# Ledger of designs, part 5: VHH binders against WD repeat-containing protein 55 (WDR55)

Target 1, 353 residues: WD repeat-containing protein 55 (WDR55), of Arabidopsis thaliana (Mouse-ear cress) (o80775)
Amino acid sequence: MEIDLGANAFGIDFHPSTNLVAAGLIDGHLHLYRYDSDSSLVRERKVRAHKESCRAVRFIDDGQRIVTASADCSILATDVETGAQVAHLENAHEDAVNTLINVTETTIASGDDKGCVKIWDTRQRSCSHEFNAHEDYISGMTFASDSMKLVVTSGDGTLSVCNLRTSKVQSQSEFSEDELLSVVIMKNGRKVICGTQNGTLLLYSWGFFKDCSDRFVDLAPNSVDALLKLDEDRLITGCDNGIISLVGILPNRIIQPIGSHDYPIEDLALSHDKKFLGSTAHDSMLKLWNLEEILEGSNVNSGNASGAAEDSDSDNDGMDLDNDPSKSSKGSKRKTKSKANTLNATNNFFADL

## First folded at step 18 (VHH; from f1 with V62D)

Design i1
Fold by ESMFold2, last read:
Structure i1 (fold): chain B 353 residues (1-353), chain A 123 residues (1-123)
Amino acid sequence: as target 1 above (353 residues)
Amino acid sequence: DVQLVESGGGLVQPGGSLRLSCAASGFTFSKYWVSWFRQAPGKEREFIGAISRTGGSTYYADSEKGRFTISRDNSKNTLYLQMNSLRPEDTAVYYCAAQRRYFIGYPSYYDYWGQGTLVTVSS
């Protein structure tokens, strides 16, 4: 199912419990769409949130509010039910704010074009942390709730680990010649996966961040502007050739195509129940993909789909789940591209579904 | 000092072809999407097409009709535009432009612009 937004969208996010999806647009508008399993996609609300582009969007407060960030350096909160502005943080950053993620139930992280990362308490509307580990735009962020650490990627070619308990940058990778564009944590916290401009996925072992432990090159040469964790063994990639793929990690492989746009992918998100994948691109389109139908035959977690018992269950140290948004934890921003309609015939994966 | 220098423009008959080049210096060329625009007299700049940082993907404006091909050579820091089957309405100043980020085709998102090269198509 799909709908023309009327303008390109920088980001999308799904409501945590109902069938509502939000998009932040280049013209500063915030759109809310209601969808259902019958392939209905209807605009429920349109709000002029910012005067400049709306670069990121995230639901907060159990979906009662939406936070948006903008090129005008501000962060705005909007009431979902009424569409009314409930908070406006003018000059939240000194530079254009390009990314947002949920950190805990009451905190979000924002990143700007010059490498500043801030952590905000959504109830008090105050900044609790500031990290300045990067000298270029923030491209992606993801949160490890077990250790209260934020993993940040940047166009400066590095990844950093920011410790929220100590308020210090704990680690930073060596410079990569490729820009790091996107990031997820996989394998129950043991691996960090970064998408890069040349299409390589860089795999880092947690705690060993100076250099990657493995590389997956099968998406090259198409930059990986969006990464989305599906489960501990599989992620979803969005590339600048317009292709969206399901990718397995250790073993590393492209499992199958999921969908495509005719233009570069901008953002990806999962619905609250993981039944739908939402995608935006440089084509002003919002597309929702029915993952249950597309991924028929894929499994969540290894080992039991065909009766196999011992796949992929090693080394899960004593985890306790709390404090981390599951489907919309990525606030990754991408290198932006404009409208064009050219396809490379090698990777037309829609024809393979 | 950042420079983008177009060359290869000139006078050509309808139905002819030209290849434009854009030489880049002063920045890391391979980190940028590069694009061609044109501006006819009395009109606004028009997006022609873009090529990704690695050259892996190309995109063309809907008004491009399969007559133009964009390519790049990162080892030479050069962007190319091959124009075939030229028509009088292709008469314009052609600009190359580089952008690091954001949506392609939006002039305000381009970091660097060339000075332009004139292409005149007339019989």
Scores: ipSAE 0.677, ipTM 0.859, lowest interface PAE 1.5, mean pLDDT 85
Fold by ESMFold2, fold request of step 22:
Structure i1 (fold): chain B 353 residues (1-353), chain A 123 residues (1-123)
Amino acid sequence: as target 1 above (353 residues)
Amino acid sequence: DVQLVESGGGLVQPGGSLRLSCAASGFTFSKYWVSWFRQAPGKEREFIGAISRTGGSTYYADSEKGRFTISRDNSKNTLYLQMNSLRPEDTAVYYCAAQRRYFIGYPSYYDYWGQGTLVTVSS
């Protein structure tokens, strides 16, 4: 399902419990859409949140409010039910704010165009931490809650690890020879995966951040502008050729395409139940992809037996016995921003996956 | 100092072809998307198309429908526009522009602009 937003969207986020998706637009508007699996996306609300582009959007407070960040250097909170402004941090950063992530239920992180990262308490509306490890725009952030560490990537070609307990930058990688555009934590916290401008995925081992431990080059030369964790072994890429792909990590491979836009991918997000993938691109479109159907259909092509009992109760004993240790891991709603493209030659390159 | 210098404009007959070049200096060319725009007399500047930093992907405004081809050579820091089947409506000043980030096709997001080269299509 898809809808023309009327303008390009920098970011999207899904409501944590209902069928609502938010988009922040280049013209400063915040849009809210309600979706149903068998009907079109319907705009529920349009709010003029900022005078300049709305660069990032996140639901907070169990979906009662939406936080937006803008090129005007401000951060705004909007009530979901009324559309009214709840809070406005007019000078949240000295430079355009381009990223937001949720850190805890009451804290968020923001990053700006000059490399400043700030942590905010959403109830007190105050900055609790500031990190200035980077010399260029913040491109992506992800949080390791068990150690209270924020992993940050930048256009300066480095990754940093910011320790929220000590309020210090604990580690910073060497220059990777390319801009880092996106980041996720995978393998139960053991690996950090970064997307780059030239299309390489850089794999860092947790705690060994000087240089990457492995490289995956099969997406080259298409920049990997967005990464989204699906589970501990698989991630979703959004590239500047407009292609959205499911990618396995260790073993490293492109598993299958998921979808595409005719223009570069800008942002990706997962719905609360992981049934839908949302994507935005340089085509003013919001697309929702039904992951259950897309991934189920692909498995049938691999010679699986037909007529299997779907979710049979006869496997109840086996499922109860095998408690997946990664069950406590939820899919990432992390968003990263960059521009992506496609070529005829690159289409041929990915056609054999 | 940053420069984008277009060349190759001139007078051409309807149905003809022309190749424009844009030479870049003063910045790391391979870190930038580069695009062509044009502005006809009395009209607003319009997006023609863009090419990715590596040259791996190209995008065109729908109105061009395969008449124009954008390419780049990062070893020469040069952007090209091949125009075929030219029409009088293609008469305009053609600009190259470079942007590091954000959406293609939005003039306010371009960091650097050339001075333009005039293309005139008439008999």
Scores: ipSAE 0.703, ipTM 0.873, lowest interface PAE 1.3, mean pLDDT 85
Fold by OpenDDE, look of step 19:
Structure i1 (fold): chain B 353 residues (1-353), chain A 123 residues (1-123)
Amino acid sequence: as target 1 above (353 residues)
Amino acid sequence: DVQLVESGGGLVQPGGSLRLSCAASGFTFSKYWVSWFRQAPGKEREFIGAISRTGGSTYYADSEKGRFTISRDNSKNTLYLQMNSLRPEDTAVYYCAAQRRYFIGYPSYYDYWGQGTLVTVSS
């Protein structure tokens, strides 16, 4: 299913227990959509959350509240039921806030466009930790709960590991010319996977963050702007070519495509039950993919390939079968009429000149 | 200093072709999406198309699909626009723009702009 949000979305998040999805929009609005397996997405709420773009959204407090972060340097908490503002940190960062993640039940992390990471106590509404390891925008974060370590990626081409117990940056990777755009922890905490500008996935071994231990380069030469962990062995990639893919990690392989947008992927999220994948792009579309159906269909096709290896030992003799040139079957180009969303970006930018 | 310098504009007959270039300097070109825009006299600036950082992805406005081709050479810090089957309505100042992040086609999200090059399509 899909819906036009009316504006491009920077980030999405699913409610942890109900069929709600939140989207932060370029115009500063926060939208909430209800979805059903058999129904279209329905907007339940529209809130003008920020003066500038709403770049990140996260459900907190068991889904009772949504935290949003904005280019206006603020962090806002909104009540999901009423749409009321619960808290507003107007100067949460000195620069535009780019990303948010849940860390614990009572803590969230934010990253800004200048490389600052802050940890927030949601109860106290105060900053508990600040890390300044990066010199460029924070592109992604993920949290290792067992070790209380935050893994951070940046446009500066580095990964950092922030220890919340010691309030110190414990590690930082060597500089790469390629921006690190996304990050996940996989293999039961043993591997960190980063998406890069050139489409390569970098694999780091936990505890050895200076250099990557492996590289997965067989992805399309498109930036991996979004990474989403499905399980310990599989992740979902969103790329600048608009393609969403299921990818296996160790062994590294593209498993299958999941879906696509007509524009670069911006964000990915999983529903609470992992039945749906949500995606946004540089279009105004929110798409929900039935992940369960997509994954089940793949298992059926893999089962039929194993049957044909019947060992027919038949000895049969050497007849010179004449190489009749097999006629090139004209593959019927199914013209998928992708309705090109007319970017009516009538931004009157120059009306005042 | 950051610069984007468009070139290759000029007078062309209807049905003709033209190749524009945009030379970038003063920033890491390979880290940016780059786009072409145009502005006709008395009209708003319109998005033509964009190319990803690596050149692996291109996007075009619906109106320009099939006629225009965007390419880049990161080794030369140069963006190109090949325009074919030009029409009088293609007469405009053509701008290159660079953005590191955010949504393509939104002028407000572009970090750097060229001064433009004039393309005139006339008999």
Scores: ipSAE 0.877, ipTM 0.938, lowest interface PAE 0.6, mean pLDDT 91

Design i1
Fold by ESMFold2, look of step 19:
Structure i1 (fold): chain B 353 residues (1-353), chain A 123 residues (1-123)
Amino acid sequence: as target 1 above (353 residues)
Amino acid sequence: DVQLVESGGGLVQPGGSLRLSCAASGFTFSKYWVSWFRQAPGKEREFIGAISRTGGSTYYADSEKGRFTISRDNSKNTLYLQMNSLRPEDTAVYYCAAQRRYFIGYPSYYDYWGQGTLVTVSS
């Protein structure tokens, strides 16, 4: 299912409990679309949110509000039911604001074009933290709720770990010549995966951020501009060749295509029930992909295509498999809890915050 | 000093071919999408096509219908446009442009522009 937005969208987000998806557009508009399982995708609301491009969008307050961020340096909150402006933080950053994520039930994080990350209390409408961890644009952020740490990637070729409890940048990776474009936390908090400009996925072990523990090169040379965690073993990539792929992590492999646009992928998001994947690209299109249907046949089709050809080609003396650095380290302590990431809503419920 | 310098323009007969080059200096070429635009007399500047930072993906305006091929050589910091089956309406000044981020084809998002090279298609 798909619809022409009339302009390119920078970001999308899904309502946490209903069939509603929001898009932030290059012309500063915020669009809300309602969808159903019959492939109906209908615009429910259009709001002139910003005077410059609307670069990021996130639902907050159990979906009662939408926060948008813009190249005009502002952050706006809009009431979903009425479309009315609830709050406007003019000059929220000194520079264009290009990314937003939910952190806790009452906090969001924003990142700008010059490397500044801010944490906002959505009820008090105030900035609680500011991290100046990077010298180039913020490209991606993800939050580790158990440790209250924000993982941030940047065009400066590094990732950083910002500790919300200490209000300090706790770690920063070695410089990569390629820009880091996207980031997710996987494997129950034990791995951090970064998408890069050249298409390599860099895998870091939690707590060992100086150098990556593994690399996955099979998406090269197409940049990985968007990453979504599907589960603890699989992620979804959006690349600048327009292809959206399901990718397995440890073991690392491209499992199958999910969908495509005729233009570079800009953003990806999952619906609240994970039945749909939403995608935007440099084509003014919003596409929703039915993941239940696509993934029902995935293991058979992917295994047949790759297994038959690749198993007959290669020598099984795999030198690259002798290295398992995430298991062999000495002097390191377990950096993550042993429980699975069962519910995303659990990550936003903090008694300490 | 940042420079984008187009070359290879000139007079060509209808049906002919021409290869334009754009030499880049003063910035990290491989970090940028690079694109070709053209501007015919009395017309708006028009997007022709773009090539990704590594050269892994190329995109073209639908109006070109496969007559043009964009390529790049990051080791030489050079962008190319191969134009085949040229027509008189292809007469224009051809510009190369580089953008680090954001949507391809939107002139306001391009960080650097060349000064252009004239292509004239006539008998």
Scores: ipSAE 0.741, ipTM 0.889, lowest interface PAE 1.2, mean pLDDT 85
Fold by OpenDDE, last read:
Structure i1 (fold): chain B 353 residues (1-353), chain A 123 residues (1-123)
Amino acid sequence: as target 1 above (353 residues)
Amino acid sequence: DVQLVESGGGLVQPGGSLRLSCAASGFTFSKYWVSWFRQAPGKEREFIGAISRTGGSTYYADSEKGRFTISRDNSKNTLYLQMNSLRPEDTAVYYCAAQRRYFIGYPSYYDYWGQGTLVTVSS
């Protein structure tokens, strides 16, 4: 399904539990759309959130609020139900804010056009951390919750790792001539994948961030402007040619196309249940892809190719060799019931500050 | 100093062809999307088309599709516009522009602009 937003969108995000998708628009508006598998997208809310472009959008507080970031250097929290402004940080950054991510249940990270990263407590509405490792625009961020580390990419051609426990930049990659445009953590935290301006995916091993351990070049020469983790082995790419692809990581391969736009991809997001993929481009279109159907349909077409094994009747002449019956000892199947202790790691990160 | 310098403009007859060039200097050309615009006398500036950083993707306005071709040579820091089957309505000042990020075809997102080159299509 697709809808014309009426203006170009910079960023989209899905509600964490309901069929809502939010879009931040070039004209400063925040839109909310309801979707259903059998119905078209319907706009439920239109809010003039900012005076300048709304460049990033994230649901917070279990979807009760939306945080938006703008070229006007502000961050805004909006109530999803009422559309009312809850909080407005007018000078959140010194420069245009271009990206937001959720870090914890009560914290978000923002990045700006000059390379500043800030961590915000959403309850206190205060900045808890600031990192200035980059000299160019922040292009992407992802958070490793287990280690409390923020991975950041920039137009300066570097990746940085910010430790929220120590409030320090722990690592920074060597300078690359290619801009890093997007980032995800894969393989259970063992790999960091970065999209670049030339279409190369750079693979870093966790803990070794100076140089990449591997390069995947099959998407070249189209820039990878957006990356989404589908699972530990597969990611979704959005490229400058308007193509959205499913890509496998180790082994590295393009698995299949998911969809396309008539213009370069701007943003990608997954629904809470991963049934839908949302995409925006350098036009006013929002597209929702039924990811479940797309992935299931690919499995059906791989099954029918196995049929034409011609039974070539090779007359295998029966040589008789006699060899002897040695004894099948019955090894005992001990059923060890491993109790899955659901560690509810409520990481109260701010309790120790 | 950052510069974009258009060249190749001039007088051409209807049905003729012209190739414009835009030479870039003072910035890392390969990190930018580059686009062609035109502005006819008394009209608004119009988007013609854009080419990605590597040249792997091109986009055109509907009105120019099939007649105009955009290419780039990053080794020469040069953008090109091949114009075929020119019409009197194509008479305009043609501009090259470079943008690092965001939406193609939106003038406000372009970081650098050339001074333009005049193309006149007349019998």
Scores: ipSAE 0.928, ipTM 0.965, lowest interface PAE 0.5, mean pLDDT 91

## First folded at step 20 (VHH; from i1 with S30N)

Design k6
Fold by ESMFold2, fold request of step 22:
Structure k6 (fold): chain B 353 residues (1-353), chain A 123 residues (1-123)
Amino acid sequence: as target 1 above (353 residues)
Amino acid sequence: DVQLVESGGGLVQPGGSLRLSCAASGFTFNKYWVSWFRQAPGKEREFIGAISRTGGSTYYADSEKGRFTISRDNSKNTLYLQMNSLRPEDTAVYYCAAQRRYFIGYPSYYDYWGQGTLVTVSS
């Protein structure tokens, strides 16, 4: 299911308990859509949240409120039921705010274009922490709740670990020549996975953040602009070739495609029940993918309990195996070179030069 | 000293072909998306298409699909535009541009711009 938002969206988030999805748009609007399993996707609300691009969105307070962040350096909270402004932090950062994540029930984290990370108490509406570990934009953040540590990635080629209990930057990785674009925690907190500009996934062992312990290169050369954790063994990637893939971690492999846009992927999110994947791209589209249906083929081919290793020799529905372009094609391979795509033309910003 | 220098413009007959080049220097070319834009007399600057940092993906405005091909050679820090089946309405100054982040096709998001090369399609 899909809908044209009328402008490109930077961020997307799902309501924690109902069938609502929110998008933050380049024109500063916040959109709310209601969806159902019968493929309807209907605009429930449109709010002019910011004068400049709305770079990030997150539901808070059990979905009663939604927080948006903007290139205008502000953070705004909006009441979901009424659409009314509840709180406005006009100068939340000194620079454009480009990322938001939920940290605890009452705290969120924001990151800006110059490397500043702030932690906000949503009840007090105040900044409780500030971390300045990075020299370039904050690209991704994820939180380890058991240790109260925030893992932050940046265009400066480093990852940092910010300890909310001590209020200190506890670790920072060695410089990577490549920009770090996205991050998730996997394997029950033991691994941190970063997507990079060259398409390599960097795998760090928790606590050993100076250099990665493994690299997965099969998505190269397509930048990995978005990562989502599906479970402790699998993640979902969104790349600048428009392809969305299910990827296994340790063992590292591309399991299957999930979907695509005709333009680079911008953001990904999972619905509260993980039945839908939401995606945005450089095409003004919001797409919702039914993961239960899409991943059903993977379950059909799974035959073994732990350690059994017995292959199903019967009809192998949904092979879903893409190979690198190493000439050993099995009738299909993933084409990642010289792909031509068309921009959706409605109200394009470049027309206003 | 960042430079983007377009070349290859000139006069061409309707139905003809032309290949434009854009030479880049002063920045790490392979870390940038690069794009072609054009501006006809009296009109707004128009996005033609973009190519990813590695050249793995290309994207085109609908109006140019099928006639123009964008390519890049990262070993030579050069962007190319192959233009076929040219029409008088393709007459414009053609610009190359580079961007590190954000949405392709939005001029305000481009970090570097060339000075342009004139293409005239006339009999």
Scores: ipSAE 0.717, ipTM 0.881, lowest interface PAE 1.2, mean pLDDT 85
Fold by OpenDDE, look of step 20:
Structure k6 (fold): chain B 353 residues (1-353), chain A 123 residues (1-123)
Amino acid sequence: as target 1 above (353 residues)
Amino acid sequence: DVQLVESGGGLVQPGGSLRLSCAASGFTFNKYWVSWFRQAPGKEREFIGAISRTGGSTYYADSEKGRFTISRDNSKNTLYLQMNSLRPEDTAVYYCAAQRRYFIGYPSYYDYWGQGTLVTVSS
């Protein structure tokens, strides 16, 4: 199913327990849409959340509130039921805020256009941590709950790991000429996968973030602007060619396409039950894909390809190849010695400066 | 200093072809989407098309699909617009623009603009 939002959307998020999806729009509005498996998307609420673009949206407090971040440098909390403003942090960042993620039940993280990351207590409405490891826009964030570490990607071509226990940046990757655009944690926390501007997926081993351990290039030359974890072995990619793909990680492969837009993919999100995938693009369209149906259909086509191994009974006619025994010839040993030449050349070039 | 310099504009007959170039300098060209716009006298600036950072994706306005082709050479920091089957209504100043982020085709999201090159289609 699909709906025209009336304006381009920067970000979407699904309610954690109901069939509700939120979208932040270029004009500063927050929209809420109800969906059903058999019905079209219906707008339930329209809120003018910000004066400038609403760039990120997240459900918090078990879906009772939505937090939005804006180009106006503010963070807003809105009540889902009433549409009322609950809290407004007018100067949350010094620069435009472009990314939000849930960290804990009471904590969210935000990233801005200048590389600043902030951690917020949603109850106290205060900033608990600030990280300034990056020199360009924050493109993506993901959280490792077990270790209390935030993984951050940036347009500066680096990944950083922020430790919330110590309030320090623990590690940062080496500089890459390619912007890192998206990030997910997979393989039970053992791998970090980053999307890049050239379509390469960079795989990092947890704890070894200086350089990537592997590269997956099959999505090149299209940038991977969005990454979404489906499970520990599969992720969903959104690329600049408008294609949404299911991708396997270790072994790395494109499994199948999921869907497409006529414009570059902007954001991806999963419903609470993982039955639906939501996608936005550089158009005003919100599309919901029935992920369950798409994935089931692929399993049926894989089963029928195994049947046609016809057992061609190759009659092994045992032709008796005759053992002819023949001949012996000899051993010549030649020794040749040739010489060890020693050439020493010591050239001392870089002495003087 | 950041610069985008359009070239290749001029007078062409209806049905003719023209290739425009846009030379970029002063910024990391391969990190940007680049687009062509045009503005006819007394009209609003209109989006023609865009090409992705690597050149792997192109997008065109519906009105220009099939007639215009956008390409780029990152080694030369240059954007191209091949225009075929030109019509009098294609008469305009053509602009190249670069954007690092956000939505293609929205002039407000482009970081850098050229000065434009005039294309006149006339018999």
Scores: ipSAE 0.920, ipTM 0.961, lowest interface PAE 0.5, mean pLDDT 91
Fold by ESMFold2, fold request of step 22:
Structure k6 (fold): chain B 353 residues (1-353), chain A 123 residues (1-123)
Amino acid sequence: as target 1 above (353 residues)
Amino acid sequence: DVQLVESGGGLVQPGGSLRLSCAASGFTFNKYWVSWFRQAPGKEREFIGAISRTGGSTYYADSEKGRFTISRDNSKNTLYLQMNSLRPEDTAVYYCAAQRRYFIGYPSYYDYWGQGTLVTVSS
């Protein structure tokens, strides 16, 4: 399913619990769309959030609010149900703000065109940290919650690790010979994967950030402008050739295409239930891809085994059964971590005047 | 000192061909998307197409009819536009432009512009 946004979108994010998706547009608008599996995307709301391009969007406060960042150096919070402005930080950065991520339930991170990273406490409505490790635009950020460390990538060709507990830049990589454009953490926190301008994926071992441990070149020469973690072994790439791919990490391989745009990919996001992948590109389109159908097809094994075969061809493909049979659970009763009965009142961001 | 210099323009008959060149200097050419635009007399500047930093991908405006091909040679810091089956409506000043980031096709996002070369298609 897809929709013409009427303008190119820089950023996309999905509501954490309902079927809404938000997009931030080049003309400064914030759009909200409602979706389902069998119908077109329907615009639920259009908000004039910024006077200049809206470069990033993120839902906060369990989806009650949306934070947007702009080339006008501001960060704005908007109420999802009413579309009304809740808070406006008109001088959030000294330069155009081009990226946002959620850090904790009460904090977000923003990065600007000149390499400044700021952490915002949503309850206090104030900047709690500022990191200036980079000499060029911030291209991507990802957060390791177990150690309270933010991994930041930049057009200066380096990544940095910013420690939120000590408020210090803990480490920074050597120059990688190319701009770093995107970043994810995988393999249960053991690997950091960066997309580059020439299409190489750089794999860093956690804690050994001076130089990468592996390079995966099969996407070259097309830049990897977006990375999205699917699970601990697989990620989704968005490249400047318009192709969206499912990629396995260690072993490194392109597993299959997922979808495409006729123009370079700009951003990717997963729906709250991981049933849909959302993509934006230089074509003013928002596309939603049904991952259940796409990935269900990828589990099909031919009855005539040949070519590209592996020894584990028939251990348990799982595609002929329900959503349970392809997972052999270990007999461990330690899987009791649930959000059940956890109040979300501490996720207050710009909601109080 | 940054410079983009177009060449190869001139007078050509309808149905003819021209190859335009754009020589770049003063910046790291392979870190930039490069694009062709044109501006006919009395009209706004129109995006023709763009080629990625490595040359791995090319994109053309929807109005383009497969008559134009864009290429680049990063070892020579040069961008090319091969134009075939030229028509009188292709008469314009042709510009090359370079951008480091953001969306292709938006003139305000281009960091560097050439002076242009005139192409006239007339019989």
Scores: ipSAE 0.727, ipTM 0.884, lowest interface PAE 1.3, mean pLDDT 85

